VHH binders against q9p7j3. Designs and how they scored, part 233

Target 1, 174 residues: q9p7j3
Amino acid sequence: MILPLFPETQVHVFVYENVSNCAAIHEQLISQNPIYDYAFLDAATILYKKQVYSAIIRALEDRRDEQMKTKTIHSEVILSLSPKTEISSAFRQFSMTKKSKNIVVVKIDSKLTEEEEFERLDKLVEGNRVEFSDEELQKLIDFKVLKKNYKLDPSTLENPLASILSSIALRGYS
Key: E = the ipSAE of ESMFold2; O = the ipSAE of OpenDDE; V2 = 0.75 times the mean of E and O plus 0.25 times the DockQ between their complexes.

## First folded at step 18 (VHH)

Design ha5 (framework vhh_5c3l_4; at its last look DockQ between E and O 0.03; V2 from the best seeds 0.00; counts 0 for: pae E 16.9 > 2, placed apart)
Fold by ESMFold2, look of step 18:
Structure ha5 (fold): chain B 174 residues (1-174), chain A 120 residues (1-120)
Amino acid sequence: as target 1 above (174 residues)
Amino acid sequence: QVQLQESGGGLVQPGGSLRLSCAASGFTFDDHAMSWVRQAPGKGLEVVSDIAWSGGRTYYADSVKGRFTISRDNAKNTLYLQMNSLKPEDTAVYYCARHVKYGIHDRDLRGPGTQVTVSS
């Protein structure tokens, strides 16, 4: 995918369910293995495609404006999902952990087609790929986690999109 | 040697229950997701259920959801399938299958299978 405001930046997003090797992937991320240069998100924290795209756009805007707070664009995506500016909290809340079961994987600045990137990623992730869609994300979300991460009022839980996107857009003002 | 051995199959009447077991040996069991797959006579393989290596999330085919329960005991290197409310359509050879560890999510090892027959 190419975002209109970032025409030289190719982005791919993949969703995996029933992932059996999150602990092994997490070990590779800690060791900074360059083969694992992706943003690995816990799908339990992601309800909408727009949630992920808004974080990607925010990270790319911060890179363009030389305002990034983390060392990589992928870690900046993880920060950008958070309503807060504190890096450790954002990773705790949104990153894949050793105990994660379903994940969303983001690649920014890809030099590969979607099919090629999938073939590479599929060798690293032991799980079943599903489509990146609101329909599939709704099956994987944990609404208790979503409510906590974005401090959602019970009255907004049936369609919380505007509240979530506002939290991402207003980070640093709240 | 790497092996998977199923047990617990048999003849049961419709509405009955059966528990399958799969003993794993010769590899690190808790590094792998596991599946139950089945093959009815004259049909292809169907994935019945998956379980992550940690025992976390599970998957069930729509045809068995709510009736079958997959579980694992990593201390005993054993995979289980509890089958309740059995129907004649569940008649098949049931296989225990191991998922590939890294780089590939395909299944790379399968046991010899155990016959389940649901008939009056």
Scores: ipSAE 0.000, ipTM 0.109, lowest interface PAE 16.9, mean pLDDT 84
Fold by OpenDDE, look of step 18:
Structure ha5 (fold): chain B 174 residues (1-174), chain A 120 residues (1-120)
Amino acid sequence: as target 1 above (174 residues)
Amino acid sequence: QVQLQESGGGLVQPGGSLRLSCAASGFTFDDHAMSWVRQAPGKGLEVVSDIAWSGGRTYYADSVKGRFTISRDNAKNTLYLQMNSLKPEDTAVYYCARHVKYGIHDRDLRGPGTQVTVSS
């Protein structure tokens, strides 16, 4: 996928359900294994494609403006999902954990086709890939976690997308 | 037009061997991971084996691991399945399948299939 504002940057997003080796993946991430150069998100925290895209765009903007708060573009994506500025909080809220079952994986600056990237990623993830769509994300979301992460209340629960996107976009501007 | 055509099936005795082939056309073969799937009588579709576009990664169902070998010749646009030590429970229609765009396990394209029957 190519984003209009970033034509030179190729982005791929994958969704996996019933992942059996999140603990192993998490260990590799902690070890900073370069083979695992992705943003690994807990699918329980993701409700919309636009949520992911907004975070990606925010991260890319930060990179463009040389304002990244984290070390890598992928970690910046994770931070960008959060309404909070604290990196540790963002990772606790949105990053894949060893206990995660379903995950969303983001690759930025890929030189490969989506399918080629999938085949490489599939060596790392032991799970079932599903379509990256609102429909599939909705099946994996934990609304309790979502409500907590974005401080959603009954007035925003009817259509939380606007609130989520606002939180992402306005992080650090309040 | 995208096409897959399986061949090599037949009747064999238990312990016998078969080699299936799948001729692909109408798409860039080496851009796609490929799979062999099978359907036994009264059963659902089962993934037997799959292989990455480059052949660098393979998967086997537990039921066939150590007996079957998947391979591909990208220059010939051909997928293969070497089946050794065949068992009666391997009896099924075998299909060559191309992965869908999102790489989910539900394949979007299959050939007409080739019948494999293992019986004494």
Scores: ipSAE 0.006, ipTM 0.252, lowest interface PAE 11.5, mean pLDDT 90
ESMFold2 (binder alone), look of step 18: mean pLDDT 88; pTM 0.892

Design ha6 (framework vhh_5c3l_4; at its last look DockQ between E and O 0.01; V2 from the best seeds 0.00; counts 0 for: pae O 12.2 > 2, placed apart)
Fold by OpenDDE, look of step 18:
Structure ha6 (fold): chain B 174 residues (1-174), chain A 120 residues (1-120)
Amino acid sequence: as target 1 above (174 residues)
Amino acid sequence: QVQLQESGGGLVQPGGSLRLSCAASGFTFDDHAMSWVRQAPGKGLEVVSDIAWSGGRTYYADSVKGRFTISRDNAKNTLYLQMNSLKPEDTAVYYCARHLKYGIHDRDLRGPGTQVTVSS
């Protein structure tokens, strides 16, 4: 996928359910294995495609403006999901853990087609790929976690998208 | 309506060759990765080979690597499987399976299958 404001940057997003090797993936991430150069998100924390795209855009903007707070564009995506400025908090809130079962994987600056990238990634993830859609994401979401991460209340729960996007966009501007 | 139809199966002796074909219709063929899967008697479904939408990347099960070749003609909406050096253990019903768009794994959509029997 090409984003309108970033025509030179190719982005791919994948969703996996019933992943059996999250712990192994997590270890590779800790060791900073370059083969695992992706943003691995816990699907339990993601409700909308726009949520992911907003975070990606925010990260790309930060990179463009040389204002990245994290070391890599993928870690910046994770940070950008959070309403908080603390990197550690963002990772705790949104990053895949060794206990995760369902994950969302983001690749920035891919040189491959989506399908080719999937073939590469599929060697790393032992799970079932599902469509990246709101319909599929809503099946994987933990609303308790979502509410906590974005401090959603009854007034915002009916349509949480606006609140989520605002939180992402306004991080650091409060 | 999405349709897949396999052909080319038959009875061959060990060491023989077969070429399977799969005619696809009812969808944009070049938007989808395709697979050959097989089911032997008393065994589960096994992925034999995958091919990307463009044909640029392929996958083979270890059991068939070096003997089978998957290919596709997107202009003809056809998937192929060249099977050489066939073994009795290759005996199975072979199915053409469509992935979801962009390579999402969904091999449940298959044709009726074609029987391949390798026997002396």
Scores: ipSAE 0.000, ipTM 0.249, lowest interface PAE 12.2, mean pLDDT 90
Fold by ESMFold2, look of step 18:
Structure ha6 (fold): chain B 174 residues (1-174), chain A 120 residues (1-120)
Amino acid sequence: as target 1 above (174 residues)
Amino acid sequence: QVQLQESGGGLVQPGGSLRLSCAASGFTFDDHAMSWVRQAPGKGLEVVSDIAWSGGRTYYADSVKGRFTISRDNAKNTLYLQMNSLKPEDTAVYYCARHLKYGIHDRDLRGPGTQVTVSS
């Protein structure tokens, strides 16, 4: 897909459930294998499509404004999900780990169609692709994790989307 | 060999200053955000500060904001921490740490640390 403010930037988002090889993917990311240059997110932390799109937009804005804290746009997406500016907490809270079971995978600056990108990614991820939709994301979320990551209380749980999007949009950097 | 090596620690009185350095070798330094973390006696690790790969953006823990300044010189593969107005509570081993450029971990590499002791 193409975001209105970034018309030359092609973005793809995929969701996988029951992933059996997160440890292997994690080792490839540690070795910084460029074939794995995606944002791999733990789906337990993602409730809405707009949560992901808002983080992508914030990362692209920071790139445009030369304000990226991390070297790659994909790691900047992970940082942008966090209400805090501290790098370590953002990665601990949102990134895929060796123990993750369900993941959301983001590719920014893709030169491929969605189908072509999926074909490449499907060779890397051993799991079941599901639709990137609020319906499917809601099956994979851990609400205890979501509450902790965004400091949600009973009043914000009625409309958690607005609170989450505000956290992403208003996050400060020093 | 991929290495981080801290230096510049020591004993200072409250209100004093120290400048820590961290020499990086064996990897592309400016591909990575860097941080200073510390461990006070009997405590866990605390992230003191981090700095973007380019040096353009920083983070400071509330406990050190206004007193500490992180910087980097990518041409020299060196990370710095200027510590002013030191307090006894700043006593800790200070570690230089690297973040992976793909953002899949907290920190994947840290040095052996340098001791900072603030006491009368």
Scores: ipSAE 0.468, ipTM 0.783, lowest interface PAE 2.7, mean pLDDT 89
ESMFold2 (binder alone), look of step 18: mean pLDDT 87; pTM 0.885

Design ha7 (framework vhh_5c3l_4; at its last look DockQ between E and O 0.01; V2 from the best seeds 0.00; counts 0 for: pae O 10.8 > 2, placed apart)
Fold by OpenDDE, look of step 18:
Structure ha7 (fold): chain B 174 residues (1-174), chain A 120 residues (1-120)
Amino acid sequence: as target 1 above (174 residues)
Amino acid sequence: QVQLQESGGGLVQPGGSLRLSCAASGFTFDDHAMSWVRQAPGKGLEVVSDIAWSGGRTYYADSVKGRFTISRDNAKNTLYLQMNSLKPEDTAVYYCARHQKYGIHDRDLRGPGTQVTVSS
């Protein structure tokens, strides 16, 4: 996928459910294995496609403006999901953990087609790929976690998208 | 309903060739990777070849590599297996198998199969 404001940057997003090897993946991430150069998100924290896209755009803007706070574009995506400025908090809130079951995987600057990227990634993830859609994400979300991450209250729960996007966009401006 | 139907099997002599076809219906063909699997008498199911949804990548078992070619025509919802230099050990029922949507790990549907017999 190509984003309108970033025509030279190819982005792919994949969703996996019932992943059995998150712990193994996590270890590879800790060791900074370059084969695992993706943003691995806990699907329990993601409710909307726009949430992911907003974070990606924010990260790309930060890179464009040479204002990245993290080491890699993928880690910046993770940070960009968070309303908090602390990197550690962002990772705790949104990054895949050893105990994760369902994950969202983001690839920035891919040189491969979506199919090719999927085939490569599918060798790393032992789970079932599902469509990247609001419908599928809704099946995987933990609303308790979502509420906590974005400090959602009863007044925002009916339509949390606006609140989520505002939190992402306004991080560091409040 | 979801259906797969294999065809093209038969009796051939060693060194001969066959081309198998699999007609798919009842689902979005190009959403799925496809496989040929076979079962010889007294043996378990063996994966022969896999192909990605667009045909961009393929896999072959070592036993058939260089002799068999998997391909697909998504416009026709058809999977193919060109089998050259056939050996008696290739004798089996050959099945067309559909992979899970978006995935390549699970093969959740097969056709009734087509018999391939290689014998002098």
Scores: ipSAE 0.007, ipTM 0.253, lowest interface PAE 10.8, mean pLDDT 90
Fold by ESMFold2, look of step 18:
Structure ha7 (fold): chain B 174 residues (1-174), chain A 120 residues (1-120)
Amino acid sequence: as target 1 above (174 residues)
Amino acid sequence: QVQLQESGGGLVQPGGSLRLSCAASGFTFDDHAMSWVRQAPGKGLEVVSDIAWSGGRTYYADSVKGRFTISRDNAKNTLYLQMNSLKPEDTAVYYCARHQKYGIHDRDLRGPGTQVTVSS
């Protein structure tokens, strides 16, 4: 898809459930294999589509403004999900781990259609693709993790989206 | 082999200054954000500071903000930490750490550490 503020930037987002090879993917990421240049997120940390899009937009804004902290736009998306600016906390809290079971995968600057990118990604991920939708994400979320990651208080738990989005948009200014 | 080696630790009195260095080898240094992490006696690990791959953006823990300065020289594959106005609470082993390029957490990518002791 194309984001209105970044019309030259093609983005694809995929969701996989019941992934059996997260440990193998993790090894490839540690080895810096360039065919794995995606953002691999633990789906237990993602409740809304807008959460992911807001992190993508924040990362793209930082790239535009030459303010990226990390080398790749995909690692910058992972950092941008966190309300904190500290890199290791963001990666620890939001990245896929060897123990992850469900993942969200983001590709930015794709030169492929969604279908073509999926065919490439499907060779790397052993799991079942599901729709990138709030309905499917809500089945995969861990609310205890979400509350910790975004410091949600009781008044925001019924409609946490605005609190989450402001945390992403204002990261580093608070 | 991927290696990180810290140096420059030592004993200083409160209010003093010290500069730590970390030599990196076996990987493309400017592909990675870098951190200084410390472990005070009887405490867990604390991230002191991190720095962007380019050297442009930084993070500082509240406990060191305004006193410590992280920097890097990508041509020499070296990370630095300038520590000013040192306090006894800064006493710790200081570790140099690499962040993974693709955004995965890996705490095994750190050096053996250098001891900083602030007393007298």
Scores: ipSAE 0.692, ipTM 0.873, lowest interface PAE 1.2, mean pLDDT 91
ESMFold2 (binder alone), look of step 18: mean pLDDT 87; pTM 0.887

Design ha8 (framework vhh_5c3l_4; at its last look DockQ between E and O 0.01; V2 from the best seeds 0.00; counts 0 for: pae E 15.0 > 2, placed apart)
Fold by OpenDDE, look of step 18:
Structure ha8 (fold): chain B 174 residues (1-174), chain A 120 residues (1-120)
Amino acid sequence: as target 1 above (174 residues)
Amino acid sequence: QVQLQESGGGLVQPGGSLRLSCAASGFTFDDHAMSWVRQAPGKGLEVVSDIAWSGGRTYYADSVKGRFTISRDNAKNTLYLQMNSLKPEDTAVYYCARHHKYGIHDRDLRGPGTQVTVSS
């Protein structure tokens, strides 16, 4: 897909459930295998499509402004999901782990169509692809984790999207 | 082999200053954001500061804001932590830590650490 404010940047987002090889993927990431140059997110931490898009946009803005904190655009996406500017916290809270079962995978600057990218990624991920939608994300979310990551309280739970987006957008501006 | 080696720690009086250095080798230094973490006696690891791969953006824990400055020299593969106005509560082993290039959180590389002791 193309984001309105970044028309020259192609973005693909994929959701996988029941992934059996997260540990293997994790090892490849640790070894910095360039084939795995994606943002691998734990789906348990993602509730909305807009949450992901907001993080992507934030990362792209950082790149545009030459203010990326991390080296890769994909790591910057992971960072951008966090309300905190601390890197360790962001990675710990949002990145895929060896124990993850469901993941959201983000590809930025893809030269491939969505289908072609999927075929490529499908060779790396052993799981079931589901639709990237709020409905599907809601099935995978761990609300306890979500609440913790964004410090949601009963008052903000009425509209968690607003709180999440605000946290992402205003990160570092407080 | 990937290596991190901290130096510059020591004993200093309250209000004093220290400058820590971390020598990195065995990897592309400027591919990684870096951090300083510390562990005080009886406490867990605490992130003190982190710095972007380029040295542009930084983070500081509230406890050290205004007193500590993180910096890096990518040409020298070295990370620094300037610590001013040191307090007894800053006493800890300080570690240099490398963040993962792809944004994973597991197995951050750290050096053996350097002891910082602030005492009158």
Scores: ipSAE 0.894, ipTM 0.937, lowest interface PAE 0.5, mean pLDDT 95
Fold by ESMFold2, look of step 18:
Structure ha8 (fold): chain B 174 residues (1-174), chain A 120 residues (1-120)
Amino acid sequence: as target 1 above (174 residues)
Amino acid sequence: QVQLQESGGGLVQPGGSLRLSCAASGFTFDDHAMSWVRQAPGKGLEVVSDIAWSGGRTYYADSVKGRFTISRDNAKNTLYLQMNSLKPEDTAVYYCARHHKYGIHDRDLRGPGTQVTVSS
């Protein structure tokens, strides 16, 4: 996908369920293996496609404006999902862990088609790819985790999209 | 020794068929997308077909679509090109090419080629 405001930036998003090797992937990420240069998110924290795209857009805006807080664009996506600016809490809340079962994987600055990027990623992830769609994401979400991560009360949990998107858009601003 | 070796070329009549093979050695074959490229007499290189590392997805030049089939056997480290309904315009040296491990459009290894001649 190419976002209108970032015409030279190709982005791909994949969703995997029933992933059996998150511990192995996690080891490669902490070892900074360059073939794992993606953002690996825990799908239990993601309810909407717009949630992911809003975080990507925020990370790209911060890169454009020289305001990134983390070292890579992929780590900046993880931070951008959080309503808070503290890096370690954002990773704790949204990043894939060794215990994750379902994941959302983001590639920014891809030089590959979606199919080509999937072929590379499929060598790394032992799980079933599903569609990146609100329908599939809703099957994988943990609403208790979502409520905690975004401080949703009962009224906003009934229609959480606007509250989540505003948290991402307004993070760190007056 | 990192190597690609094509075979299966030859002389064939228009409308005939040939199957090309490419044996790969000295590297992890299933880390790489692969291509067949060709060079006709007096012409530049043309990418004929690409295949993903898994074999699950393929791409063809318009000039060969519907007539050629690319495939791979990762257990045998071998790339194939089945060429049917051959035309005189398919006359070329056919090369097996490996793509860079992390890129599909960046071919970094090519074999010596095999001649295909389609003539009455």
Scores: ipSAE 0.000, ipTM 0.115, lowest interface PAE 15.0, mean pLDDT 85
ESMFold2 (binder alone), look of step 18: mean pLDDT 88; pTM 0.890

Design ha9 (framework vhh_5c3l_4; at its last look DockQ between E and O 0.01; V2 from the best seeds 0.00; counts 0 for: pae E 16.2 > 2, placed apart)
Fold by ESMFold2, look of step 18:
Structure ha9 (fold): chain B 174 residues (1-174), chain A 120 residues (1-120)
Amino acid sequence: as target 1 above (174 residues)
Amino acid sequence: QVQLQESGGGLVQPGGSLRLSCAASGFTFDDHAMSWVRQAPGKGLEVVSDIAWSGGRTYYADSVKGRFTISRDNAKNTLYLQMNSLKPEDTAVYYCARHSKYGIHERDLRGPGTQVTVSS
């Protein structure tokens, strides 16, 4: 996938359900194993494709503008999902944990085709790949978590997209 | 009303130049990346060029790289395409398009287009 504003940056997004080895993956992330250099998101926090794409775009814009707050582009994607600027809370709220069951995985600056990246990632993740689509994401979301993470009220819960995307775009103004 | 309006198209000889303009109204222009998209006779839509909201980054299709220059003037809410060394294969309707500020592949507004014809 090539983003129009970032034509030299290849991005891939994968979704896995029923992941049995999140604890093992989490240990590798803590150890900073370079084979695991992806953004691993808890799918319970992701309702829309646009949510993920907006966070990727925000992270790439911040890298372009030398405004990144975290050490890697993948950690910056995780921060960019958050309406708040505090790094530790963003990771607590959006990152995969050892208790996660379903995940969204983002690779930025890939030198591989989507199929090649999938083959590598599939050796790391013990779960069932599903389509990256709003339909699949809706099955994996936890609406209580979504409401808390973005401070949504009842009037926005049926169609919260604009509120969520505004929170991502305006981070640093709240 | 949210609108995009292209101008500057016309008939030119091969090797000639044109400058297209696109006036934006009814929305915050500098919140959005913009693109020029064209449709040649009998073909689908082709993205010609993109430009970031600030004007700081640009993209060009291989077929136009080195000949076309995209730019924007956020103070005037205007997008431009400078087209040099025009070839017959550049003949198309050229559309100004706005990207959703939230979706990378979603163009959510397009103007009516301006015809560019390159022939002897």
Scores: ipSAE 0.000, ipTM 0.118, lowest interface PAE 16.2, mean pLDDT 85
Fold by OpenDDE, look of step 18:
Structure ha9 (fold): chain B 174 residues (1-174), chain A 120 residues (1-120)
Amino acid sequence: as target 1 above (174 residues)
Amino acid sequence: QVQLQESGGGLVQPGGSLRLSCAASGFTFDDHAMSWVRQAPGKGLEVVSDIAWSGGRTYYADSVKGRFTISRDNAKNTLYLQMNSLKPEDTAVYYCARHSKYGIHERDLRGPGTQVTVSS
């Protein structure tokens, strides 16, 4: 996938359900295994494709502007999902955990086709790939977590997307 | 072996200042965003401040904004926290914490901590 504002940056997003080895993946990430250089998101925190894209765009903008808070573009994507600028909060709220069952995986700056990247990632993730769509994400979301992460109230629940995107876009500007 | 070691804590009077240091070793320091967290008696861990890998962007808790300054020297593998205008409520054990390079929250590495006591 190519984003309009970042035509030179190839992005791939994958969704996995019923992942059995999140704990193992987690350990590899902690060990900084470079083959695991992806953004591993807890799918329970993701409701919309545009939420993910917005975070990606925000991260890419930060990189473009040489304002990345974290070292890797993928960690910056995780940070960018958060309405807060505090790093621990962002990672805690959106990153895959050892107990995660469903995950969204983002790859930025891929040199591979989507299929090739999938083949690589499939060796790392033991789960079932599902379509990256709002429909599939909706099946995996934990609304309690979502509400908490973005401080959604009854008035904003009518259009959670707008609130989420605003939170992401305006992070650090309020 | 990955290690963090805080120093610079002590007893100060209200309005006083301290400068904490955190010596990092066993890993590439500038691959990691860093933070200071603290734990006051009877309270949970509180993030005080964090700083980007490059030292560019920072975060401060509302309780310390305008009084504390986080900084880092990547050439020296050292994290700093300048604490000015200290208050009794700043009394806590202060920890240096390393954030995951790949954005995982669990198992953030912390040092043993340094005691900061603000009392008249």
Scores: ipSAE 0.901, ipTM 0.941, lowest interface PAE 0.4, mean pLDDT 95
ESMFold2 (binder alone), look of step 18: mean pLDDT 88; pTM 0.891

